# Designs tried in a protein design chat: miniprotein binders against q56419. Part 163

Target 1, 326 residues: q56419
Amino acid sequence: MEGRTLEEVQEEVFKRHGVLVPKKELEDLAKALEEAGLLLTEKVEARLKEEEEKLKRERPMRLAGLSYPEGEREARAFLEAFRASYPGEGEEARVLLMPHLEPSRVPEVYGAALAALEKTPPPERIYLVGVAHRPLKEKAAALPVPFQTPFGPALPDLPALQALDALLPFELFNTPLAFREEHSLELPLFFLKGRFPEARVLPLLVARRSPELGEALKVVLRDFPGLLVLAVDLSHVGPRFGDTPLTRTLAEEARRRDLGFLERLAEGEPEAALAFLGANPTRIDGVEVVASLLPLLRERKGKVLAHRLDLEAPTLSAVGAGTLVL

## First folded at step 15 (miniprotein)

Design fb19
Fold by ESMFold2-Fast, scan of step 15:
Structure fb19 (fold): chain B 326 residues (1-326), chain A 105 residues (1-105)
Amino acid sequence: as target 1 above (326 residues)
Amino acid sequence: TEEERRFEELFKIAREYLREGYESGNPEILRQAIELFKEALEIAKRTGDPEREALVLWSLAAAYFELGDKEEARKYAREALRIAEKYGDEDVIEYAEELLWELED
């Protein structure tokens, strides 16, 4: 049962360190390490610790040249093209919900977010809350280092992060490796840094519902005012995501679920938004973020500026994206 | 069984990587999803589960399509269709036919 042992190691590494290693590489590595008298897990852990040490200094760009241009001039033109894709005007945001999927798939939705940022006074800091795509040791985490962007490094707001850490019942800086490859922070940050180059950032990831995070953030925002950004995608439907084929009926249901969720948030009723999803089940990765931030979302009225269900007809799949200002 | 548990674990992880690769546009994550789906495919073949085999083959077709590898996407979609038709999996038949129609055009 050696194949099973390697699969267990792969799963254990993913759960403990947030990294997946293909089975054939694990097999090759295991053979080399067994011959050398070292354990596979021990060798993998050594490599991951080296990457953790690098992340103590800075978080490099991972999607430059793929999802956005690496050069500042080209990045600026790219960002302005997204703004131009949205024909409307924005609204001032105290809280902004925006997507984190590949921007080229929903340019009008990112354009709406940019329109909102144009109407928003430049904040001293941005609380950027994304969704963990790797396991976290705790329900939430932050990485207190500069995040590189084409517009220069987005600097961490260390006093605000320290104030937040002090109020939480867990270690906030608990999983640096989860930030190594994290598009839910990197993609929104590109747009936010382009619009607010002087703003410092609190890069936060939520893996599971953390009411204590929302309570602590409410206190910290009072002393360290800033823009709260929820970087979340909406419905994920279809075979690409392991679900049933997307029919026209299922696509309309996904749009209904997305809009029902967003509209309830816009009425300042986040509990009603979550209850709506519970009654009309759909996979929205933003659920844990909204559930964690309830104290910050209650009684804040706003407006849905854009919504799109990005449909890929050949694969009968779709992902929802929206821009909401509160 | 042990093999069934291993399949479910690999398939779940592969699906998460496919979702992340689609959302981020990162081709390395898509390539990782493909490798994990290929591992799951070997388990489905070994355990003689045509329903799981057809679903994994369709998932591979979708991953290759997103990666831009139309030839591999077509290959896996055709194989998914062949097995789904034999098993009677109407969903996978529809997925594969729609993808193949787009790839021909």
Scores: ipSAE 0.013, ipTM 0.381, lowest interface PAE 7.5, mean pLDDT 84

Design fb2
Fold by ESMFold2-Fast, scan of step 15:
Structure fb2 (fold): chain B 326 residues (1-326), chain A 105 residues (1-105)
Amino acid sequence: as target 1 above (326 residues)
Amino acid sequence: TEEERFFEELFKYAREYLREGYESGNPEILRQAIELFKEALEIAKRTGDPEREALVLWSLAAAYFELGDKEEARKYAREALRIAEKYGDEDVIEYAEELLWELED
């Protein structure tokens, strides 16, 4: 083991790959090391490399049977139930902001997104921009493979992805493993594929603000028009997220910040929306995405269709979610 | 110390996994968060840091609650409260009391 502890090995793998290797798996690997003479870290990294290579062929469903039904018939009924949760009419979207948290926690918000999609003509492609929940090698990334859904595979728009890659100062297809377990793409995609089964997709993740991404996307959208979807959650407050317990005052502050942010976006003023948040004390996830996509959001007026602060009483925490059409 | 830095990194990643598990509803991610918190708990116990121990125990209670394991959630919340009361951690006392109230009723 070269003077290293199992805990040090776990930490190293976590820092590099964002994956925890269970202690029992490491113990099993340690037995194999006594027989094969390989270092534990090399063996773990070889296994992750194999998973990365598999992911280059397709992105399998990870949340089927958990967040949504696996079968197509059941999935369609599930989708319709969410639409029914929103009592209003939608508005046509050229840009859609929708959440990516567990749908059952905010059904009316996802229902509002579905209502907007009903009023929207089918796009040839969807630019789906989510938030990276695992480290990326660059500020943003994409995975150019079919994403499996209960409605069939969402096919990548390879020409548009290649055009985007060519305009960026970094390699767009830089971190395949970050897409293995990524709910900010998988959950919105379930709803988008159900509504627009023929649309190709550009699955994009933002880890840090990338003005170059927004500039490149503005160019690509001229040649490859499509629906832009920002899959972002809003305020994250309470002990689950490192804050004090949720009070009425903190919940009201979170709602005020969520709605003030969305309303300024609806006015076509994304810089004003960012300025309104200041230091982002309630941790709105959409900040880095909006900051990256400024050129695409300016001068686009629209409407906030829904907003909820999902209150989790047992942990005294809350997550904001909203639907905005531009 | 090196152990303190290791604790901070594990705790940071555990909280990210707990957040992702909550947002996605994926029990596998919640189980990964629990593994990270258990590793962090071992470090807090070895280093004799009751403040960190209470915080990690509370975090385990929250993760088990999200996973739907009310018995484990109650167990960890009670232990977090016991240690937090001894060392005067007002935040963890409040967190644990609220969770226990929810679990009892």
Scores: ipSAE 0.337, ipTM 0.698, lowest interface PAE 3.6, mean pLDDT 87

Design fb20
Fold by ESMFold2-Fast, scan of step 15:
Structure fb20 (fold): chain B 326 residues (1-326), chain A 105 residues (1-105)
Amino acid sequence: as target 1 above (326 residues)
Amino acid sequence: TEEERRFEELFKYAWEYLREGYESGNPEILRQAIELFKEALEIAKRTGDPEREALVLWSLAAAYFELGDKEEARKYAREALRIAEKYGDEDVIEYAEELLWELED
């Protein structure tokens, strides 16, 4: 209790509830309500425990009405509009890399992903691998519950998840609360469920490099074939991400880093893709995912369907997004 | 100092709110970001740090631009440019000019 700093309490509340409480307000509460502070902390912990318990049954929508429509009819129209934003044809995917940033920022990139899904036979299951934006107790985690979507619940593939758990040196179902506010799974899942309503899902998060995850997944995929989806964003540049503000030159450099990374993945050379980024400093949140999944990406050739660096002029920041089929 | 530590906290959380406001389009979140930036600005002025002051002024301009308040955005961008030019902050000069270009029309 008293072993935690105000910064740690603030970060804990943000990570679990998605609310940023100014430190001044927390200091005022701590100092003015010292005797009540223990009770306030107990109430927060009780609320977090209730949320964790709810997540054992289902994962509710968090971004409905914000990033995509709540209603099924409106959601379907939204999906079709994104497909229409990409004028090209897709390619069949066995592995799909797609973004997880706000869809309205890069509609043509999500449209390219939808085009690829149109060319892909309906899979029995989707291995959806996102990026943990909050700490996990282990290097990776999964949540084996239905994920709600406007198209109905995306059901977990329990046999495949159990097979994966059995092969890992850690408990796979280890941090349920990390899934409460996780857009790297929710946003791609909206598009995947809309296209493949009958597919079951393995919702996976990677926080740190886990070679054992990639090795285990290669084994599980042999017995439980499915579509592998890497839901990752590319370059993160500018003040929003603790970086230097974006200039025209830095934007071009970010585009070259993104494309160089994707092109090397498309050649079936994921180690070369990682090495390229090591030589060219950038913040790509997908690095840990790619590094974990090396056995599934080696010698698998494909095509980059779309790439955009989403420029947010007033903040002088940008996020790269791409669609890659392997 | 305590005020310098407070500045770093306010500036960090203001940018977190601005990011959230941009992604959600929620004007109330953007207004909260603006209030945090304004608190940070007062600290920068009191501690006499022109680099922090110019950076916060530009950040306020960016937040107001996202809120759709073009007049406040121009006001803060011009102030950021003035201070950046006085102290030779080439980066903030470029950032403020870029934003003012967007606001021209």
Scores: ipSAE 0.012, ipTM 0.220, lowest interface PAE 8.5, mean pLDDT 84

Design fb21
Fold by ESMFold2-Fast, scan of step 15:
Structure fb21 (fold): chain B 326 residues (1-326), chain A 105 residues (1-105)
Amino acid sequence: as target 1 above (326 residues)
Amino acid sequence: TEEERRFEELFKYAYEYLREGYESGNPEILRQAIELFKEALEIAKRTGDPEREALVLWSLAAAYFELGDKEEARKYAREALRIAEKYGDEDVIEYAEELLWELED
């Protein structure tokens, strides 16, 4: 609830984005936001505090009955249907890149991830790195509680999380509420828990580029070896994402951009993958994750198993999804 | 050719209006996009380019959908699907099928 002066906000925007916003426009915006904020009540604040307290014990399912079935038997059949949608065989993964897009939109891409998991020896722990869709107090965060799934709770690896926290220049467990409604962790976790029911999990969110996270993870992975999973979507194109309506040419460019990015990662060249995206790296939501994890991705060769650009015709937009093993 | 160049310019300009109309929710801007797409459609029909014809027909369907004119949207989406299926344009087939699914009562 803390506010800065308008001059401080104006200076911060200029320093970060090179844009000077006129003070009058900032004042008008602040007044509009304050008027909207008057709709916030102590009731809303009390509800958020209650949710934060619940998150100290466990992270409940939010998408059960919507994106996947609630019951274990039905969830198992659902998972096997995704595997069946991919006609190929997987490859063993030490690092897996998979999507967090609604699974029903890209079943063959999730099927490819499942194929890779079938070829992978069961890990003791999974480092699950997703993308923050809500603000974090720091560049990255984790939530050290059981995450509920239809296959039972995914238990946190507390010793590994503590080792990671000790190596970071910020508090790792800094924003519990950001995990309440986070599909970039919940959707991949459904598939990971279904395949590796005994594995413990480090649920991690990246909001901004954090090289210190990648360096710390490299150290922790030596003492606590496990499967690294990057849960990221690829190109976001069209008006839904602030771009022009999707044309055949724009769709072809998005597919080429996605595949060029993934193939460079598969060659163990993550810096080249980031450079390939050129002036608009934010169009792939995994950019900040890849940039944070450079030390873990360099010189690791692998294979792109699947890619799809999912078309959202009514919004003239599309989202790319892929499966990469390293 | 000169007609191909005119098509590309009209189509690009129509999409700029479609984007502006979509973002602002302004029906007048959406109607301007529709008029430009209709001009592009006439060129695609005259030049016998089924790929461009299918793309423009789907674009008209999307513009009418944003205007709230579901009957015109359905009409153009069906025509786009018919041409795209005949010529194997997988992207337009997927776009048209998704829009028609949204339009089902």
Scores: ipSAE 0.013, ipTM 0.345, lowest interface PAE 8.0, mean pLDDT 85

Design fb22
Fold by ESMFold2-Fast, scan of step 15:
Structure fb22 (fold): chain B 326 residues (1-326), chain A 105 residues (1-105)
Amino acid sequence: as target 1 above (326 residues)
Amino acid sequence: TEEERRFEELFKYAFEYLREGYESGNPEILRQAIELFKEALEIAKRTGDPEREALVLWSLAAAYFELGDKEEARKYAREALRIAEKYGDEDVIEYAEELLWELED
């Protein structure tokens, strides 16, 4: 039983067999699962190798027909409906912070991002920085291939990606499989490609804070100007994320933490934003992204356009989402 | 007390099932959550803890809602709200009202 707790074994047994098994009986059942797992591991490894080879050519859509429409016409109508959900005008963005949460849950927040994009001159390229939901071999990674969307493929900016790779102390194109199912890039990209169909993209994932990434990006952005997009969600509170059930007080605290974080970023004080979270601890998945990109966020003033704490009533949990322009 | 410890253990386990049932959409996992919450409810009633009682009733409402049983969900949500209102727990009141709003036709 390497690497698995008894609690994980009980959960797996319950999921597969629908029975809550007493600890005394778990040993035999765990052995049966381990034996089955040995054969599945070989098949999974073969499948992953096949997928990795395919990712050398392109990154296909994974959420089409689920989180957004597959067809271009329907996708266009969907995007315009999100814009309509936000009653305000946007502001021009040089840096845009937007969520990667399921869009239908926070339509006005994505609408605010679209409003900002309407006020922003079309960039030649977008630096799209998301959060790795799977382990990376290094602190950050990129995938230098076309990303499919309903609006056509988002093409990689190969010269800018190569310039970035040359400045980093690690291989940038280190974990292609991490991009196979990565909603923190796919969902924002849907909206960005819909608004800027000609823009090339640098699809970047951050797993751990990388100050060297921020310093390298600052250099690359001078030679290859573009829109910087931080695709991050805010507070994760409640039992779904290992916390206590959400109450009105805890929800108010989460909203205050989210807004305090965003407001400090809007003042051009990203170190103060991180320090604020350290004093008011929470599960904000964008912390490592912000910490990596400090040189790009300092002394840039802007505005919080929208914020919502999306309530997931069945699990007494919530996820914060916001749109910030700098 | 031992009953308070048993409540905390049952509630934590039930909530883990509720979370997994919600994420997977598996009705059997949701039914297991409901049974564990019902055991926790009996402890809350016997120990005379209205905050725990309201929390469990709210959790049962959420589980039945995810199971698609709107009648049971409304029943438990209304009972949770009644208890929360009686004892002045504004946090539970707001949460119960939100679920009842979602249960409207």
Scores: ipSAE 0.000, ipTM 0.300, lowest interface PAE 12.0, mean pLDDT 82

Design fb23
Fold by ESMFold2-Fast, scan of step 15:
Structure fb23 (fold): chain B 326 residues (1-326), chain A 105 residues (1-105)
Amino acid sequence: as target 1 above (326 residues)
Amino acid sequence: TEEERRFEELFKYAMEYLREGYESGNPEILRQAIELFKEALEIAKRTGDPEREALVLWSLAAAYFELGDKEEARKYAREALRIAEKYGDEDVIEYAEELLWELED
């Protein structure tokens, strides 16, 4: 690092690619590069480009063996166990809101989603809308490749994705690297593919509210009907999330905030749901998704099937999760 | 200052990775959060900011706790508590005490 510091290299990579590479990784690369005669930034950028090129062919499983079983038989048994955790029969969904939180933390909530999917006739395609956990070059993005699952690859609906791209004022197929490690798509997709193995998917990420995405989706859904899935978690409370410590009172407030939000969505009043959250809408990670999809949520009545606040007492923190059918 | 802006950037991104690691259960994301917190810690130490230092140390403890590394979690939580007690940071004292209570058992 004689000509530049590691901090300068880290900043250059972030500016050019929106990726913040840990200093330790840069240190490890710098030691190897002295013999190769390559600049550190050039090597990092080459690796990112290589990963981006791989994502043009397929999106591999990242959480297999961690959040769900890798083998198909074991994965099927895993789904049945989650379904069994929910005692209800569910309800048919045209729009499904489900969590993307680690499934083992909220099994009954995922069980409720499975119950709804059992009542839902197999769709030709699923519009799967998750939350970007990495910066996107635009407000939203999609990755038009097969996503691997234990049930086989979830194939992209290329005609519908292209129709969507054509209607947007920005390039839809931006930021492929944001999809490499994205649990808000991978975890719901595991359950959706297990239930609807023949359905094609539109894997969509929202980073910031995009009313143009909702308007475009309304047009595309008319020509390419399918199941709309909002993969969002609810309240995030506590120091783990940059917030005040969880107390009994704050936990009850989080539960009421989550349920009030979901109940207003169930009445077909998404603007009222957003207003109900007041000045702290980002405490529910689905806010940007709901705000983007307003045209698809208005005047659709439905039912809240399940809700749970996952409490992590040692860190004084909690995350809310729910299942809503519209 | 430029170092203070760099701290805020690193800490914000590390917190986002910590949140993602909690939600996904992915240990690689947690390890990335840990490395970013360590970079932020170095800045807090260099700039002599005990409030930021204590908060980053507790965040490291929480990340190691989620990763399942109880020894490192205890180490960082104890250090966070030590600094927070010295400078009167009641929030970080509470955070560290609760985590340590669970880890000791």
Scores: ipSAE 0.530, ipTM 0.809, lowest interface PAE 2.3, mean pLDDT 89

Design fb24
Fold by ESMFold2-Fast, scan of step 15:
Structure fb24 (fold): chain B 326 residues (1-326), chain A 105 residues (1-105)
Amino acid sequence: as target 1 above (326 residues)
Amino acid sequence: TEEERRFEELFKYALEYLREGYESGNPEILRQAIELFKEALEIAKRTGDPEREALVLWSLAAAYFELGDKEEARKYAREALRIAEKYGDEDVIEYAEELLWELED
């Protein structure tokens, strides 16, 4: 923004990323970005405000034609192909953990989630909890508008969202722009809407652990029962994520950490799952979601249906994905 | 040395921008990361550090891949593998060859 000092930029980077960038480096970068025309201007701020206003009405599809087909018939065939990729039967889910990674990379994992949904009675509402890939003004946020899908709009459960907002010490409906490009909600929602077309949705993003969110959700779920979905990916390893190039040993360690995390959740021991990861050296992005939802995960036993570590050449990186029913 | 300190600062900064670009999906942040990595690459070449050179090249491959430029990504990845072969990291070489040849073809 105009009027921001380098000290304010340095503080924002530190607060957002935990990194203190030297002032001279920020000066050099700011000059390069200004010369390239990349600094925020009144024009960019005006566009962002227009997008924010649009998001008060609906959340449009962003990945249609890229990650899934735009047409309803084609989308249905696409979804059924994912179910067919999983050879097993599902289990009934009260809580479902599923990925938000590009579906074509881990089709059996999404197929396992679909199998679980087939065994699950249609819920009146889905609490869809994803991971914020953009900073939020608060630890968590929701967007109370219809989310477009090839199967029709996923309608918000306004009474349940308002009940949740009333119980939180912060404004739940904050940072609408964070939802503009958010695959951790859009990709799972494609599959959930395809299976439960009548279910209303609570689209929730977690940026940092929020125990108050878990406590509030436990109360809201009592009055507004529904399916809880944790849309999280597992290990992130390799240069793409600021790590060393993949070796077989690192890939095996990522699988071990992913499965150990999921298996402890399946035992109804979410605190043990978090403790098992320690410093989270393979960067499982579900830790903040699990840490926020502890009251909803304790003493719920279940089963790991699928796990994959998706290897990404030529980046020598990998992302873990899994399906867990509780 | 001062050049070694400059490399560490540039590389660390570039990695943070790569991560932010990946998480936010912002291509301008990714392009900035690429410029910082290219500056770090020139220092690694001048100081004759093949391990650092390979690491920067893997990181450039990651940034280009995230931008959707798969051809540039493969080019940098292959160059990184060539450099890794020179300094003899057998575990990295073996796994990189497996991934590039079996998954990419």
Scores: ipSAE 0.033, ipTM 0.479, lowest interface PAE 5.9, mean pLDDT 84

Design fb25
Fold by ESMFold2-Fast, scan of step 15:
Structure fb25 (fold): chain B 326 residues (1-326), chain A 105 residues (1-105)
Amino acid sequence: as target 1 above (326 residues)
Amino acid sequence: TEEERRFEELFKYAEEYLREGYESGNPEILRQAIELFKEALEIAKRTGDPEREALVLWSLAAAYFELGDKEEARKYAREALRIAEKYGDEDVIEYAEELLWELED
């Protein structure tokens, strides 16, 4: 077909679009292109452009039937089961920190978040801040389209998103493709939409710390008040995450690190929370989100409702998850 | 070198996809991680780097275990152990032995 290797095509797509496409996917495309007489690079670029155009209309569910039920009635029962897994009462949240980890691994942590949402008056809008799992062209991004859920579409708050965009030194709507597969927004949104079906959303991703995002959000929240949700997981420890195998000592250190971090956030001391993590802030995936949102977290006191370190024994690894209301 | 740069990019992205697959529970992301690890494995084999080869083989074993594919997990863990033992990589030996122990049932 073309005189280029799959490796060269993979590298060229990565350079132009910031996406590293597995060779297997390129091989499958090459078979179809050989039948049609098309060049592989052109086809991959056309496909990415088509996917990007679809995201201008809506963001479809990707984890329905996997992480949560796709039917509305089944989804409601599923959500109620998670609430039932947490025996405590919630507290009103102005800021909610909740996980984005696969819900079945930490049901009581999601249950605690649901308990907090039950005590929280319905907000007109939710500022949902997740962690980018794909490269962004800028430090942060948003996608101003309806996000599909089993409870109906979560509609974007277009006026608030435009106000935010106007205050930032970069284009906010800069990387639509990063939202195509993004569990840090989709999984929390399932629970948030189930509890607040009428709330509009600002779906935000942070890839690198952006103090300008926090400053802009502080201004926007004054004019467009709503619930701020930080959808972040805590410690990532063990070989799956480039770390030493999880021992009892390392697990206890991870729990202490998670709780010390959350406790300092609950005292309204986010700089102290970041400092407590010490020299390796990347061991908690929410660090870049918290560092970006400092102006919104200072002097706001609250409560840690739940914490769990999810142990994956076969890989000697663990991920921490918690629910914090501020 | 260009081969070293390419290995590092593939391995980094494969690790990111593996984390995403674990966190989201999405098996398709895990399969993408596996394919990127396999590309990194071919570079390690071509460049004759047994330390990188053993590490990638263990990563493949862990990814297949997460998918529930115990036979592929066992296959890659055994190969990781074989190479790690030959070259004295005590970390990968420990990782592979622990995973193989979990795979017994």
Scores: ipSAE 0.015, ipTM 0.498, lowest interface PAE 7.2, mean pLDDT 86

Design fb26
Fold by ESMFold2-Fast, scan of step 15:
Structure fb26 (fold): chain B 326 residues (1-326), chain A 105 residues (1-105)
Amino acid sequence: as target 1 above (326 residues)
Amino acid sequence: TEEERRFEELFKYARDYLREGYESGNPEILRQAIELFKEALEIAKRTGDPEREALVLWSLAAAYFELGDKEEARKYAREALRIAEKYGDEDVIEYAEELLWELED
């Protein structure tokens, strides 16, 4: 038995690893560890290290059977149903902005992304940039392992990832645990792998603005050309996100900010897109990714294919999603 | 003060997990959000803060609703409404009533 409270163990683990472990889980672990003579903190850290080691080999599916089918045949039918939900034709993409929100909530937006991918020549590699939903040790991170999908593993582009790592002032392959459960990569990847089964991937997460990431990526893309995908959601409004309940005025403001942001990006003016949002009062997650990737977005003109504000009626909240081709 | 700081930390991360669970549809993340909200609820009750208590109870109801556990969602929404009505928290009254309306059918 150690002389520390569960509260102290929770705080210690959070401080050291950025993981806030529920006290119930720590309580369950404490019961199991009493016979083994291990200290609770050491056991939690050992388990986290074990999970990190597993992530050095592969990133397993976490949302199969939940957000998309786990079988290849069913996954293919699911993907085609999303394409069918969008009545328009796509445009060729050199840069694609698509959502990472649960696909069933915005099927026509994912359908628009699929339409764009159908018009896009198969890339040798995809630079998939998502938003970190867990703390990263640095402003950005990557995980250089195969990501499992129902269409087979999405293989990492190791030479391109190593070239990127060499150009950055920080270790790129930091915080493997942040990738264990990361829907901003897994959900877009499902669609991208279904359309481009041969493409290798660079799975990248942005937690905070990293101009050095954009500068490094500009250099790497010259030697390792590929499709750049920004997997970002737009406005987050309502009580679930710290706002008042969703009103017509707030919904209109969210739509106006989403579209104004996307349209300025479509004009090849990412700095203008960021300036348009100001303090980002509707919490567009894409700002940190766009701010990091400025060198890659300047002077690229394109088109907004779809936009939707997904309404969660019971909680009076909403999340914006869009598809933009550059 | 220390209790208040800890409440804000737990509530913030529980809210982030609820958002992630909503966006990803991952029930394990929703269950983690629920456990963190329960820890925050313990603090709100202990410190005698009915406004925080009502808000956490509504958040638990929303998390259970997303998890598909309508019975637990209804239970927590009713408790949130009871406390919010007693203390005049108009926002939580509206949130809880809307959720309960959705749970009827």
Scores: ipSAE 0.174, ipTM 0.610, lowest interface PAE 4.8, mean pLDDT 87

